VHH binders against Probable endonuclease 4 (nfo). Designs and how they scored, part 4

Target 1, 285 residues: Probable endonuclease 4 (nfo), of Persephonella marina (c0qri1)
Amino acid sequence: MVKIGAHVSSSKSLDLVFDRGREIGADTIQFFLSSPRSWHWKERSDEEKELFIQKRRETGISPVIAHSSYLFNLASSDPVLRKKSINGVIRELKLCEELKIDYYVIHAGKSKGLKESEAVKNIIDSVKEIFSKVKLKHTFFLYETLAGQKGEIGKTTDELAQLMEPFKKENTGVCVDTCHIYSAGYKINDEEGFYSYRSELSKKIGLENVKVIHCNDSKTPFNSKRDRHEHIGEGSIGYKGFEFFLNDEYFRRLPFILETPKTADWDIKNMERLRRLIRTAPVAQ

## First folded at step 1 (VHH)

Design a22 (framework vhh_surovatamig_d1)
Fold by ESMFold2-Fast, scan of step 1:
Structure a22 (fold): chain B 285 residues (1-285), chain A 125 residues (1-125)
Amino acid sequence: as target 1 above (285 residues)
Amino acid sequence: EVQLVESGGGLVQPGGSLRLSCAASGFTFSDYWMSWVRQAPGKGLEWVATINQDGSEKDYVDSVKGRFTISRDNAKKSLYLQMNSLRAEDTAVYYCARDSPEWYGTLDEEYFDYRGQGTLVTVSS
């Protein structure tokens, strides 16, 4: 019913993400198309691309999600960094289209000394250039909710709505990260806070434009503005927040991806924890 | 307690070589991507090189490609940086860093969940 998975390593060969996903019992997976901390782009062989397509069918793991490089800043006032970021996103999206990757998740950018309005304008201009050079027929381009760390753009629903406004006719949407929104000041771990946030998403973004849920507990308190992921139920959000998302009439239809700490078999444990929160009876509509 | 302890820094003439080592403890070393980052006097942190869990994938900042080689020994829980053809511009404190996938964005110090104390490399005549 509910598809739960995790971010898995794409090291050595992209097709191995399906073997790694299968090993942990994932229904859905996320991965990087290249090293997230390097500007190096690894060209993929035709054999590797064919294996990727084949193993996707064999495993039944779906949807499939790519996360952008950490190094991109579409808001950058540095023309060299901004152009490198634009070109990097274009390369990643072209590969996503070729491999029929369902969702591409990106952090929109950081202001880095710009006024927030200028950073937003730069991101919109960058994305216009990107969509002028790559046609998205399958992949959806998703802005991720951010925790509100130094200069981050995309930390409020209003910022995300502004970023999406020019691209309503494109394959665009939002990835909601539970740790990020909790740290940014949305109290999703109580009933009032959860429904308030859901209502805000519905009003300002359109609920149908939320495509992926990143399931991360938070090492840091509510409204900390810190991006520190914790195991499900062991952080400040606790089980109740995840229970609200997993049993929601809309959100339950979306892929739930763990980006929790990677030690031993914690992905298996965290997926089991999430599955235990799903109610057996249909929830009220 | 996570610990990363660097060694191997020192004074070397331009064109010389140094090998940096990092001893890791307090975590499962083979589960993590590892990086070398550096900070030159009066500058911010700069990523230098990264290596994946099993050493099959390596990347470098353009200025060191062909001169530096990153490697790891998972049995010894150690990370290495072989530095050849050293230049004055390579003068910096070099840090062994554990990558945290939970940290996103530009390469600031806050995007590595652990760093060692650093080892100073001075390239001077």
Scores: ipSAE 0.014, ipTM 0.357, lowest interface PAE 6.5, mean pLDDT 88

Design a23 (framework vhh_rezetamig_d1)
Fold by ESMFold2-Fast, scan of step 1:
Formats: structure tokens, C-alpha cells, sequence
Structure a23 (fold): chain B 285 residues (1-285), chain A 125 residues (1-125)
């Protein structure tokens, strides 16, 4: 069974993500550990952490994915912002380990006027410091594919391979976002483009290092370099792109997470749309 | 026909608080899943994101401005506002109010789907 879910609210208490996931019929969930655009951090009680672990077992929702704050920039040339970002990631990863969260998804960073090579070096140096202070025994640290918006580092498979190279012996990997790669210039909505991209991932990253698929259609056209998520089938990617991922012999085994626009029942509708694209594998003679 | 319109004083003295209001017409702040925010452009520089607010009151601020910025919503007037404290000449800019339609907005300026015309604020004695 393909595991399909959505990003759910973690407001009030982290354990509520399981109730919210169950309410929409999710197999797997993603959430923020704190407000994603505030530096405010809420320390969690031991009781809340135990309730989180208990509800995970009771609901059977798995794997469980945390998304990093959007305020972090591991590439920053501003030493104050970079140090705040490093410390923030360390804090989030320590909580991930405590809660047995399976995957931690992060945007690597933004150049903000730096040369791309300098931004890449800063990210690598930042991640080296992070791993010197947090030992990941369970959680995998995943760089997310980015759309190629101004200064974004992680928009190409080559950039991601460079970021991963020093950390091959660590729990690291990649989260592939369908809207991001389509907007960055990978034509995943036709057969040739899909298999070309899959081959590129296999050669440059290693297919086994792809751990999560973010399922987002795109409001903007192919190669737009824009990060604008749309409902499944209503954007420029269309159903065919998602059909390729859902029926792939490798990708079908990964969690599929919706980050589509939120309105009442749209997560339920989009999950149903994805499930309708799944085909029964043919039986070999 | 959604329109956003900035209003507030065009001249603010150093150390004072800059206060701007955005009036929304052709749509409701409390309807749909939208973030309402502020961006600015200092003379000769690029655009800078200040922060945004969800209709429920959840706020998100640019880390470089977080200690000086407050954004609030008044759903009864269909308005949202910006307060920027302890202003200096570096806060001189054209200020825009803006809307983004996704809860997972990356903070990128190109993600705004509607913007106001902009209002020039000069910080000078």
C-alpha cells in the first residue's frame, strides 16, 4: 500500500498531529515542530512527548516527518543569522531524536548575494557543525529539492549531490518536491522527462537516498522557477506526473506528503485524487 | 477584483514608531487560506520581506526585523496593520501590503499574488 498523507497543524500540542492525521485518513504525516516563521520555541513537557509516542502507536501513522523552520539560512554570510539558524536546526533535530521522528526536511539555504560556491561552502560548514553537536541515531536529515527562486541552493541534482558528499556516512538524504522540480526545469509530467530525472537521481544521489516525496501540483508553468503549490490535477503538472511517481517500483514505497493549499476538505480530496492514480502491479508469468 | 491599499503618514521622525494600515476590498481577510503581509523597497535596493499574518492572528516576521515589528489584523474593518518601532533613516522605503494564498509560503517575494500600489515612508528629522 502506498502511504499518502499531508502536512498537518501542530498548533497547541504536538501529539494532536496524530488526531488531525487520523481525521483526514492520512497514512503518514508531516508537521512543523514550532511556528515556521517565528523564532519562538516552545519547550515540550515529558508528558506531551510521551503522549506523542503513545498516539503514534495507537494511530499506526508512519513514517512521521518534521519540516524545519523557514527562518533558517545555513548559507548566511551574516554570522548572527547563521549561528541562530545552526542552533535552531540543532534544537529541532534533538527533539526529532527524542520523538523518534523518521525524517527532517530542510531547505538548504539562500545565497543572498553570495556566489553560489560560497553559499554551498557555508551550508556544508554549517551542517558539519550541526552533526558535531547532534548524533542522528534514528532521524534522517533530508535536503529538499527547491524550485530555483532567487538565491535558492538545492535547485539541481548536482547542487544536492555537492551538499551530500561530505555526509555519506551520516543519516542524510533528499526529499523530492514535485512542484519544485517541475518549476526548476525537470519535465516529470511526460514519460521521457520522468525517467530522465529518475536516472539522474540514481546516478548522482543514489535512488536509496530519496526518502520522501512531496506531492504538489504547480500553479506556474514548467521551468517557471516559482514555488506556487496547486491542488492535484489542477495545475501545470497534471495527473500524469503523479501517476509516474505513485506507480514507480521504488518511489511507491516512500511516503507521499501533500503540501497543497488548505481549505476545509482539500487534503481529503487530494489524497483521494492520488489514490485513484495508483494501479495494481501486473502479475509476472 | 481584489485590491489592497496602503495608508499612513509619509514622514516619521527617527526613534518613533512607523504605523501603516492596509485596507482590503473585493474580498474578505477572514475568508480562505491566505497570509497578509508587508514588504518594502529602500531607495536603490531590492525588495525586503517584513512579515505576514494569518487571519487567526498567527504572525511571522523577518528575523532581521523581528524585535521591532508587529503586524495585526482587524477583521471587522477588513484591514491589517504594520508597526515598526525605533525607526532610523535605514527604514526609509516604499512599503507595500500583499497577499499570499498558501500556508506553506517560502517567504519569497515572488510568492505574493496581490500587492498594493506602495506608499513612500521617509524617516527624517
Amino acid sequence: as target 1 above (285 residues)
Amino acid sequence: QLQLQESGPGLVKPSETLSLTCTVSGGSISSGDYYWGWIRQPPGKGLEWIGHIYYSGSTYYNPSLENRVTISVDTSKNQFSLKLSSVTAADTAVYYCARHDEPYWSGELDSFDYRGQGTLVTVSS
Scores: ipSAE 0.005, ipTM 0.252, lowest interface PAE 10.3, mean pLDDT 86

Design a24 (framework vhh_7uia_1)
Fold by ESMFold2-Fast, scan of step 1:
Structure a24 (fold): chain B 285 residues (1-285), chain A 125 residues (1-125)
Amino acid sequence: as target 1 above (285 residues)
Amino acid sequence: QLQLVETGGGLVKPGGSLRLSCVVSGFTFSDYAMAWVRQAPGKELEWVSSISGSGGSTYYEDSVKGRFTISTDNAKNTLYLQMSSLKPEDTAVYYCATEVYEIDWGDTYTYFDYWGQGTQVTVSS
């Protein structure tokens, strides 16, 4: 069975993510470890951490995914911002290991006027420092595919392969976002485009290194280079793109996380829409 | 090259008002969501407010909601923060920043790209 879930609020207490996930019928969940709009870090009590582990067992919600703060830029040429970003990631990864969080998703960085090669080098150097200070025994560090907005590093499979190359012996991988790759120029909503992209991932990254699928439709057209998420089936990707991922022999084994608009009961509706696209295998006769 | 320059900071008394401006150059202003982020003395960065590239959607931190108003003048490539009913706790360096946001998520899943140099706001008697 395919595991489908959504990004849920971690406000007030981290253990509440399981109550919120249960409320919407999620099999798997993603959340932030701290506000993505603030550098403020909240130390978590032992009671809260114990309750997190307990509720995970009681709900059966798994795998569990953390998304990094959006304030980090591991590519930064500003030594203050880059050091703050490195220290922030170290802090988040240490908490991930302590809580046995399965995946940590991060946007690699932004060039901000740097040459792309320099931005890539800065990200690699930042990640080397991070792994020198945090040994990942459980959590996988995942670069997310990006839409190709100005300065974004991680918008092509080749860029992601470059970022991963020094860390093949570490717990590293990729999170594929359907809206991002469609907007970046991968036509995943037709059969030829889907299998072409899958083949490219297999050859350049290795399918086994793809660990999470972010399920987002796109408000903007193919190759728009815009990061604008839409409800499943209501955007330019449409149902076919999601059907290809959900029924793929490899991708169907990965967690599928909605990052669609959070108004009303839309997570419940979007999860239902995804579940309707899953083809039930014929009963063996 | 691409620059963000904040002005309008200064010393004001509690209950007073101040308007910050951020002039943007080197890129198409309307292509970016914009944000105000502040850093109080001895504290970490705190997000204050955001506005969509079209100016149609605005978002605020709870502590400033009803007191601060974010706006843009796309023809002048300028972002504003109108601050009213200022409190000593609003004392901070205020930065404008370009924001990449997922409109579909509201303002929960955003990140800051290019930053200005900051402008000091001091609220004291």
Scores: ipSAE 0.007, ipTM 0.186, lowest interface PAE 9.7, mean pLDDT 86

Design a25 (framework vhh_surovatamig_d1)
Fold by ESMFold2-Fast, scan of step 1:
Structure a25 (fold): chain B 285 residues (1-285), chain A 125 residues (1-125)
Amino acid sequence: as target 1 above (285 residues)
Amino acid sequence: EVQLVESGGGLVQPGGSLRLSCAASGFTFSDYWMSWVRQAPGKGLEWVATISQDGSETDYVDSVKGRFTISRDNAKKSLYLQMNSLRAEDTAVYYCARTYEVTDFGEKTYYFDYRGQGTLVTVSS
């Protein structure tokens, strides 16, 4: 069964993500563990954590995905910002382990004036420190594919392979975002481009290391290097790109998460659009 | 340490023009996206325009598209907003803001960590 869901609000209490997911008919959900634009961290009570686990069981919503704060930059040359980012990730991952969250998605970092090789080294060193302080027994740490905006590290499969190489024995992997890879220059909305990208992932990262698909159409054209999410079928990728992922023998086994614009009932509409692209084989008995 | 100092505000009649300037100091200006945000009397902060680090990308709130132009001069560490065809509803205190570009729930959003003291623009008469 293909699992389709969306990013939902975690405001007020983490356990409410399951009520919100159920309300929109989601099979799987993603959320932030705290405000993504604040360094403030709210410790969660044991009661809230127990309620989270209880509601997960009651709703059957699975897998469960956490997205990191947007303030983290593991590449930073500023030792204060880099240490704050490292400590923030450690805190988020410890909570992921406690709550048995399946996947943790992070943007690796931005160079911010550093040479790309120096930014990559800083990210690797940051992640080594993180894994020295938190052992992942359940949660997978996933680098997300990025759109190629200025200084972004993780915009090519080669960059992601470099970031993953030291950690192949850890619970690590990648999250593929359709808008990001299309914007970065992978033409996933035609057959040749889709299978070329799939082959590149297989050869450089290993398909088994792709764990989550973010389903976002693109407001901007192919190879725009811009991160502008659009409703499914209304952007430059169009339905065909999503049809390829949803019907692929490997990708169809992964959770598909919408991060499309939050307007009224659009999550429900976009999930229905994705479900309509799934091919069903006629069963005649 | 981080300082943003706006200037260029004033009283102007509808249809008029103003050019706002912002002088930045205490950080590497060229490493940051920059924005103009405004607050009209009795209203909350409203994002107006954003510009990328190298000026290659700009974004505007729909109500000012075609009327306002954001620009920057990294050598001078300055941000600008050229405002044309001003309307009464453009009346606000305008702030220069240091910006982190982020994606939030599938929509591109901008986080502002520092803003200046503001410069008042009054479109009236």
Scores: ipSAE 0.013, ipTM 0.201, lowest interface PAE 8.1, mean pLDDT 88

Design a26 (framework vhh_rezetamig_d1)
Fold by ESMFold2-Fast, scan of step 1:
Structure a26 (fold): chain B 285 residues (1-285), chain A 126 residues (1-126)
Amino acid sequence: as target 1 above (285 residues)
Amino acid sequence: QLQLQESGPGLVKPSETLSLTCTVSGGSISSSDYYWGWIRQPPGKGLEWIGHIYYSGDTYYNPSLENRVTISVDTSKNQFSLKLSSVTAADTAVYYCARLTYEYDEWGSYTYFDYRGQGTLVTVSS
């Protein structure tokens, strides 16, 4: 069975992500560990952590994915921001390990006036410091593909390969976002473009290192370099792009997470739309 | 103040093509910040998004309607248009033209109509 789910709110208590996931019929879920627009961190009680583990077992929702704060910039030339970002990631990863969260998704960083090569070096140095402070035994640290907005690092497969190279012996990988790669210039909504991109991932990163698919249609055109998510089938990617990912012999084994607009009922509708595109399901054992 | 005004026939025969035009005043369609689109409301039902267009000509259609819908833009006239082919009684609705924008929250991006026309009733009947 292909596992399809959505980003759900973690407000009030982390264990509630499972109730929220169950309410929309999700097989898998993504959430923030804290407000993504605040530097304030709330320590979680042992009771809350126990409830999280218990509800995961009761609901059967798996894998579970945490998304990093949007405030982090591991590329930053500002030493205060960079150190805050590094410490924030360390804190989030330690909680991921405690809760046995399977994947942690992060935007690598923004150059903000740096040369791209310097930004890449800063990210690598930041991640080296992070892994020197946190041992990942369960959680995988995933760089997300980015749309190519001004200064974004991680917009090409080559950039992601550079970021991953020093960490091949760590729990690292990539999260592929369909809206981001389409906007960055990968034409995944036609057969030639899809297989070209798949081949590029295989050659430069290794397919086994792709761990999560973010399913977002695109409000903006191919190669727009803009990050604007749309409902499945209602954007410029259209159903065909998602059909290719859902029926691929490798990608169909990965969790598919919606980060589409959060109006009433749309997560349920978008998950149903994705499920209708599945032609081949994994054989039950 | 931005104003959007629908125009076109209020009565269309089954199997024909429904054709509507939106005239935009008080703002330019050639803006990179916005999309221009069509939504409809059948009697007693909710709003249904039909599709939208970027000033470059790139189009985005509701998958349930995509084989019947064409949206086009004429930046020289500051207008955009809807053609819906092979209409049936189920296409009877109030049709609105609209400007679309987007925002982000902690759950990702979302889009909404920040301006729309007053709507025009299109009845599909003999």
Scores: ipSAE 0.005, ipTM 0.137, lowest interface PAE 11.6, mean pLDDT 87

Design a27 (framework vhh_7yz9_2)
Fold by ESMFold2-Fast, scan of step 1:
Structure a27 (fold): chain B 285 residues (1-285), chain A 124 residues (1-124)
Amino acid sequence: as target 1 above (285 residues)
Amino acid sequence: QWQLVESGGGLVQAGGSLRLSCTASGFTFSDYAMGWYRQTAGNEREWVAFITSGGSTTYADSVKGRFTISRDNAKNTVYLQMNSLKPEDTAVYYCAAVTYEFDDYGNEYTYDYWGQGTPVTVSS
């Protein structure tokens, strides 16, 4: 019922993400379309694309999520970097549409010495150019909640609402990362903090626009403004935070993706930990 | 409480080889990915090589084919075998314990622990 999965390797061939997802027992998967640390883009063969579609059907793994390259900065004041970022996102979104990928998750950008308002303006202008060049008929473009590290745009619900406002008629939404929002100052690991945050999302963004939950515990404390992922239940958030999301009447319908440390069989262990927190019915609201 | 102890640096002639070692204590070594970084005067630290807990490796283009990263979990040690050394490889080399990575196609990783740095000088 509740779909739980993890970020898996897309090395060698994109179709292998389904074999890797099945190996760990994932219901849903996330992956990169190209190396997130390289500007090099290789075109995929028709055979690879067909195999991707075939294996998706065979495994039943769904929804499938692509994460953008880490090199992109849609806020950049450097026109060369910003144009490269825009073109990179366009290429990734075109492949997402081609492969029927359900969600595309992106970090909006970093200010890098710009005023926050100028960074927001640059992101909006960048996204307008992107949507003028690629029409999203299937894939949803999702801004991810960020931890509030220096210069990050997207660390508050208000910032995300500003970024989404011009694109209400496009396939846009939000990916909520539990480690990021906890580190940014939303205390989702107690009942009051969870429902306060849920109410804020509902009021400022609309719950229906939240499409993906990234499940990461936090190695660092509440309001640390640091992006350090930890195993489920072993960090500062603890089991309670995840229990609230997994049993919520709305959030339980979304894919839950682990981006926890990739050591040994931890994805299997963390998925088991999440599944143990699920109750037979959602909590009444 | 945590410690990374580096060894094996020094002076070597161009075309020569060095083997760097980094021994970890104070955390569960087998749960962490390990990396090697280097820094030249006036520049930021640059990533050199990375190895996951399961043994998958990745390398910076500048060292690929010449350097090999490996680990011995029984000894809590990560190694960097450096062959065909060039003057451009002259730097202080740092060992780092990495808390996570997303995948082998292009890892995103966070660094919790750093070594003291080991100097490597390659003469022409």
Scores: ipSAE 0.005, ipTM 0.196, lowest interface PAE 10.4, mean pLDDT 87

Design a28 (framework vhh_7zox_3)
Fold by ESMFold2-Fast, scan of step 1:
Structure a28 (fold): chain B 285 residues (1-285), chain A 124 residues (1-124)
Amino acid sequence: as target 1 above (285 residues)
Amino acid sequence: DVQLVESGGGLVQPGGSLRLSCVASGFTFSDYAMGWVRQAPGKGLEWVSDISSGGDTGYADSVKGRFAISRDNAKNTLYLQMNRLKPEDTAVYYCAKTYTIEDSWGEYTEFDYAGQGTQVTVSS
């Protein structure tokens, strides 16, 4: 019932994400459309695109999520970097629409010496330009919650609400990352902190606008403002935080994506750990 | 267009000092992180040091305690003070506008360097 998966490699060919997802037993997958640390963009052949659509149907893996390149900064005061970022997002969103990818996750941007209000304005202006060039009929554009590292825009629910405000009529929403919100100062691993955060999301952005949950434990303590992902149950969040999300009447309906360290068979182990936290109803006699 | 002009290199004996300078133009210097990268003979590019717009510094383990990076935003100039130089510091040094990204996969620094660099040779 609950769909659990992981970020998988898209190296060599995009269609291989389904084979890789199936190999680890994923219900849902996330991947990059190109190298996240390179400005190089490879145009995909029609054959590769057709194979992607075919394998999606054959595997039944759904929903399908793309993560943006890490090189983009929609807040940038550097006009060259900002234009490259806008054009990069446009390219990625066009491919998402073509491939019927359900969600596109992006880090809104970094201030890099700008006032936060100027960075927010730049992001909004960048996204307005993007949506003027790409009409999203299927894909949802999701701002990800950020950990609160220096200059990050999107670290509070209030900031995310500001970014979403001009685009309520567009396919927009939010991706909640458990490590990020814990590090930003939301104590989601105790009952009071979890329900307080849930209430804040409901009031400021609407629960229906939360579309994806990134499941990452944290190597660093609560309110550390550090983005350091850890295996499920091995970090500072611990099992309780994930149990709250997995058993919530709304969040349990969303895809849960692991972005935990990729050493050995850890995706398989972490997915099994998450599945064990789902409450099983008593068997009737 | 971004322009970076490096200077201050030369021939120096082991244990000596040099101060490198980089004059930047074509962008708002104070808004960006800046750094130094080097290329030794027959080797690839190696990150040496960086400094954020706010003044936070980072150093490669090979130079930590010997080199000091600094900036003068009023002059659009980046500096590298190199002390206790070793033969293995011999390289062409390039000034770079940098983008340090810290994400869930780790930390890395993108180098946007332009210009001829400045040659540092440490020998007797």
Scores: ipSAE 0.005, ipTM 0.139, lowest interface PAE 10.7, mean pLDDT 86

Design a29 (framework vhh_7uia_1)
Fold by ESMFold2-Fast, scan of step 1:
Structure a29 (fold): chain B 285 residues (1-285), chain A 125 residues (1-125)
Amino acid sequence: as target 1 above (285 residues)
Amino acid sequence: QLQLVETGGGLVKPGGSLRLSCVVSGFTFSSYEMAWVRQAPGKELEWVSSISDSGGSTYYEDSVKGRFTISTDNAKNTLYLQMSSLKPEDTAVYYCAREYVEDEYGFKTYDFDYWGQGTQVTVSS
């Protein structure tokens, strides 16, 4: 069974993500641990943490994925921002371990005028500090593929391979976002482009290190270098790209998370669209 | 209370130029990414261009890149689209739009939450 779900609101209380996931019929869910636009951290009560664990068990929703704050920049040349980012990630990862969250997804960082090699070095040094302070026994730390917007680090498979290389002993991996890789220049919506990208992931990262698929169509064209998510089938990727991932022998075993635009019942519609693309007959490719 | 008002559309010959303006009121202009979106007769909405909340980053659909320029004047709360080398296929109603605001713990998605009335651009010889 392919597990399909969506990013759900964690506002008011973390345990509510399971009620929200159940309401839309999700098999798996993603959410923020705190406001992604604020440095304010709400310490969670033991009651809330226990309720989170209880509701996970009651709903059967699994795996469970946390997305990092958007304020973090592990590449930052500003020592104040970089230290805040490192401490913020450590805080989020400690909560992930406590709650047995399976995956933690992060944007590696932005160069902001640094040479790319310096930004990569800063990210690696930041992540080394993080893992010196947090031992991940359950949660996997996942770099997300990025669209290639100004200064973004993690937009190519080569960049991601560089970021992962020092951390083979840690629970690390990659989250592949379909909108991001399409916008970055990987033509996943045709057969040649999909298998070329899959081969590149296998050779440079290892398929086993891809842990989560973000299912987003793209409002912007191929190679646009823009991060703008669209409903499944209504963007430039179209149904074919998602069909390739959902029916792939390896990728079909991963959680598929929607981060598509949210109004009324669109998560339900988009999950239904993805489910219709799954073939019951064996796929030979 | 929130308003986006477009002006500057009209009839122009192929190869000509037009400047579209969008006057914004009711929100802090520099806190939002702003966009131009168009709809040609009988076609779907097409994103054309965006500008970051800082004004420091601009993005274009491939078919308009090098021909269109998006800019802002924060003092006047105005978004612009300078269009040059216009083609018949640029004929459309052009809308300025504000990027969707994500809720605090909620959605990791983008869409448009406020739109202008639109301004017609017709490119005909």
Scores: ipSAE 0.014, ipTM 0.296, lowest interface PAE 7.2, mean pLDDT 87

Design a30 (framework vhh_surovatamig_d1)
Fold by ESMFold2-Fast, scan of step 1:
Structure a30 (fold): chain B 285 residues (1-285), chain A 125 residues (1-125)
Amino acid sequence: as target 1 above (285 residues)
Amino acid sequence: EVQLVESGGGLVQPGGSLRLSCAASGFTFDSYWMSWVRQAPGKGLEWVATINQDGSEKDYVDSVKGRFTISRDNAKKSLYLQMNSLRAEDTAVYYCARSYTEYESYGDTTYFDYRGQGTLVTVSS
């Protein structure tokens, strides 16, 4: 069965992500471990952590994905911000290991006036420090594909391959976001463009290293370099792009996570839209 | 500890104006994206407008673009929605919401972790 889910709120208590996932009929979920717009870190009680593990088992929702704070910039030339970012990622990854979270998704960083090559070096150095302090035995650290907005590092497959190269022996990989790659200039909504991109991923990163698909349509046109998510089928990508990913022999095995607008019951509607694009019926078990 | 309190709703005639306010407490207001969302009678919750931490980025649902303006005052820990040229279709309970959109997404992937009690706006002649 193709596993489809959405980003859900972790407000109040982390264990509630499973109740929220159940309410929308999700097979898999993504959430933040703390407020993504605040440096405040909330220590979680042992009771909350135990309840999280229990509810995961009871709901059968899997895999489970955490998204990093948006405040982190592993590329930063500001030593205070870079140190805070490194320490923040370390804290988040330690909690991921404790909770048996399967994937941790991060935006690699922004150049903020640096040469892109220097930003890449800073990210690699930051990640080396992170892995020197956290041993990932379960969780995979995933760089997310970015839309190509000002200074973003991780907008091309070549950049992602460069970031991953020193860490092939670690639990590392890539999260592919459909809106981001479309906006960055990969025409995934036509057959030629989809297979060209798939081939590029295979040759430069290895398909086995792609672990999560963020499933978002785009308000903005192809190659716009803008990160504006839209409901499935209502944006510039349209249904065809999602149909290619959902029916691909490899990608169909990965979790598909919606980060579409959270108005009304749209997560339920968007998941239904995705399921209607699957060409083979899922098995009941 | 997190509290959002809306005010400024009421009865107005079509073409009229209202200014909604939201007083925030219990969190670092200037560290969060803030949104206005509404629920019309018998309808689901609809996102209306979003503003980033410093007010440099704003986004709106298409039906209110050019009529509504979102703003914030971080020193006063307050969020505002100026509503002009009001229509019968704008009748709804309006909620102030603490939200996170993706770093570079403008209202597209808004997630609401807290919202207030709401303030009723009725546009009727």
Scores: ipSAE 0.013, ipTM 0.289, lowest interface PAE 7.8, mean pLDDT 87

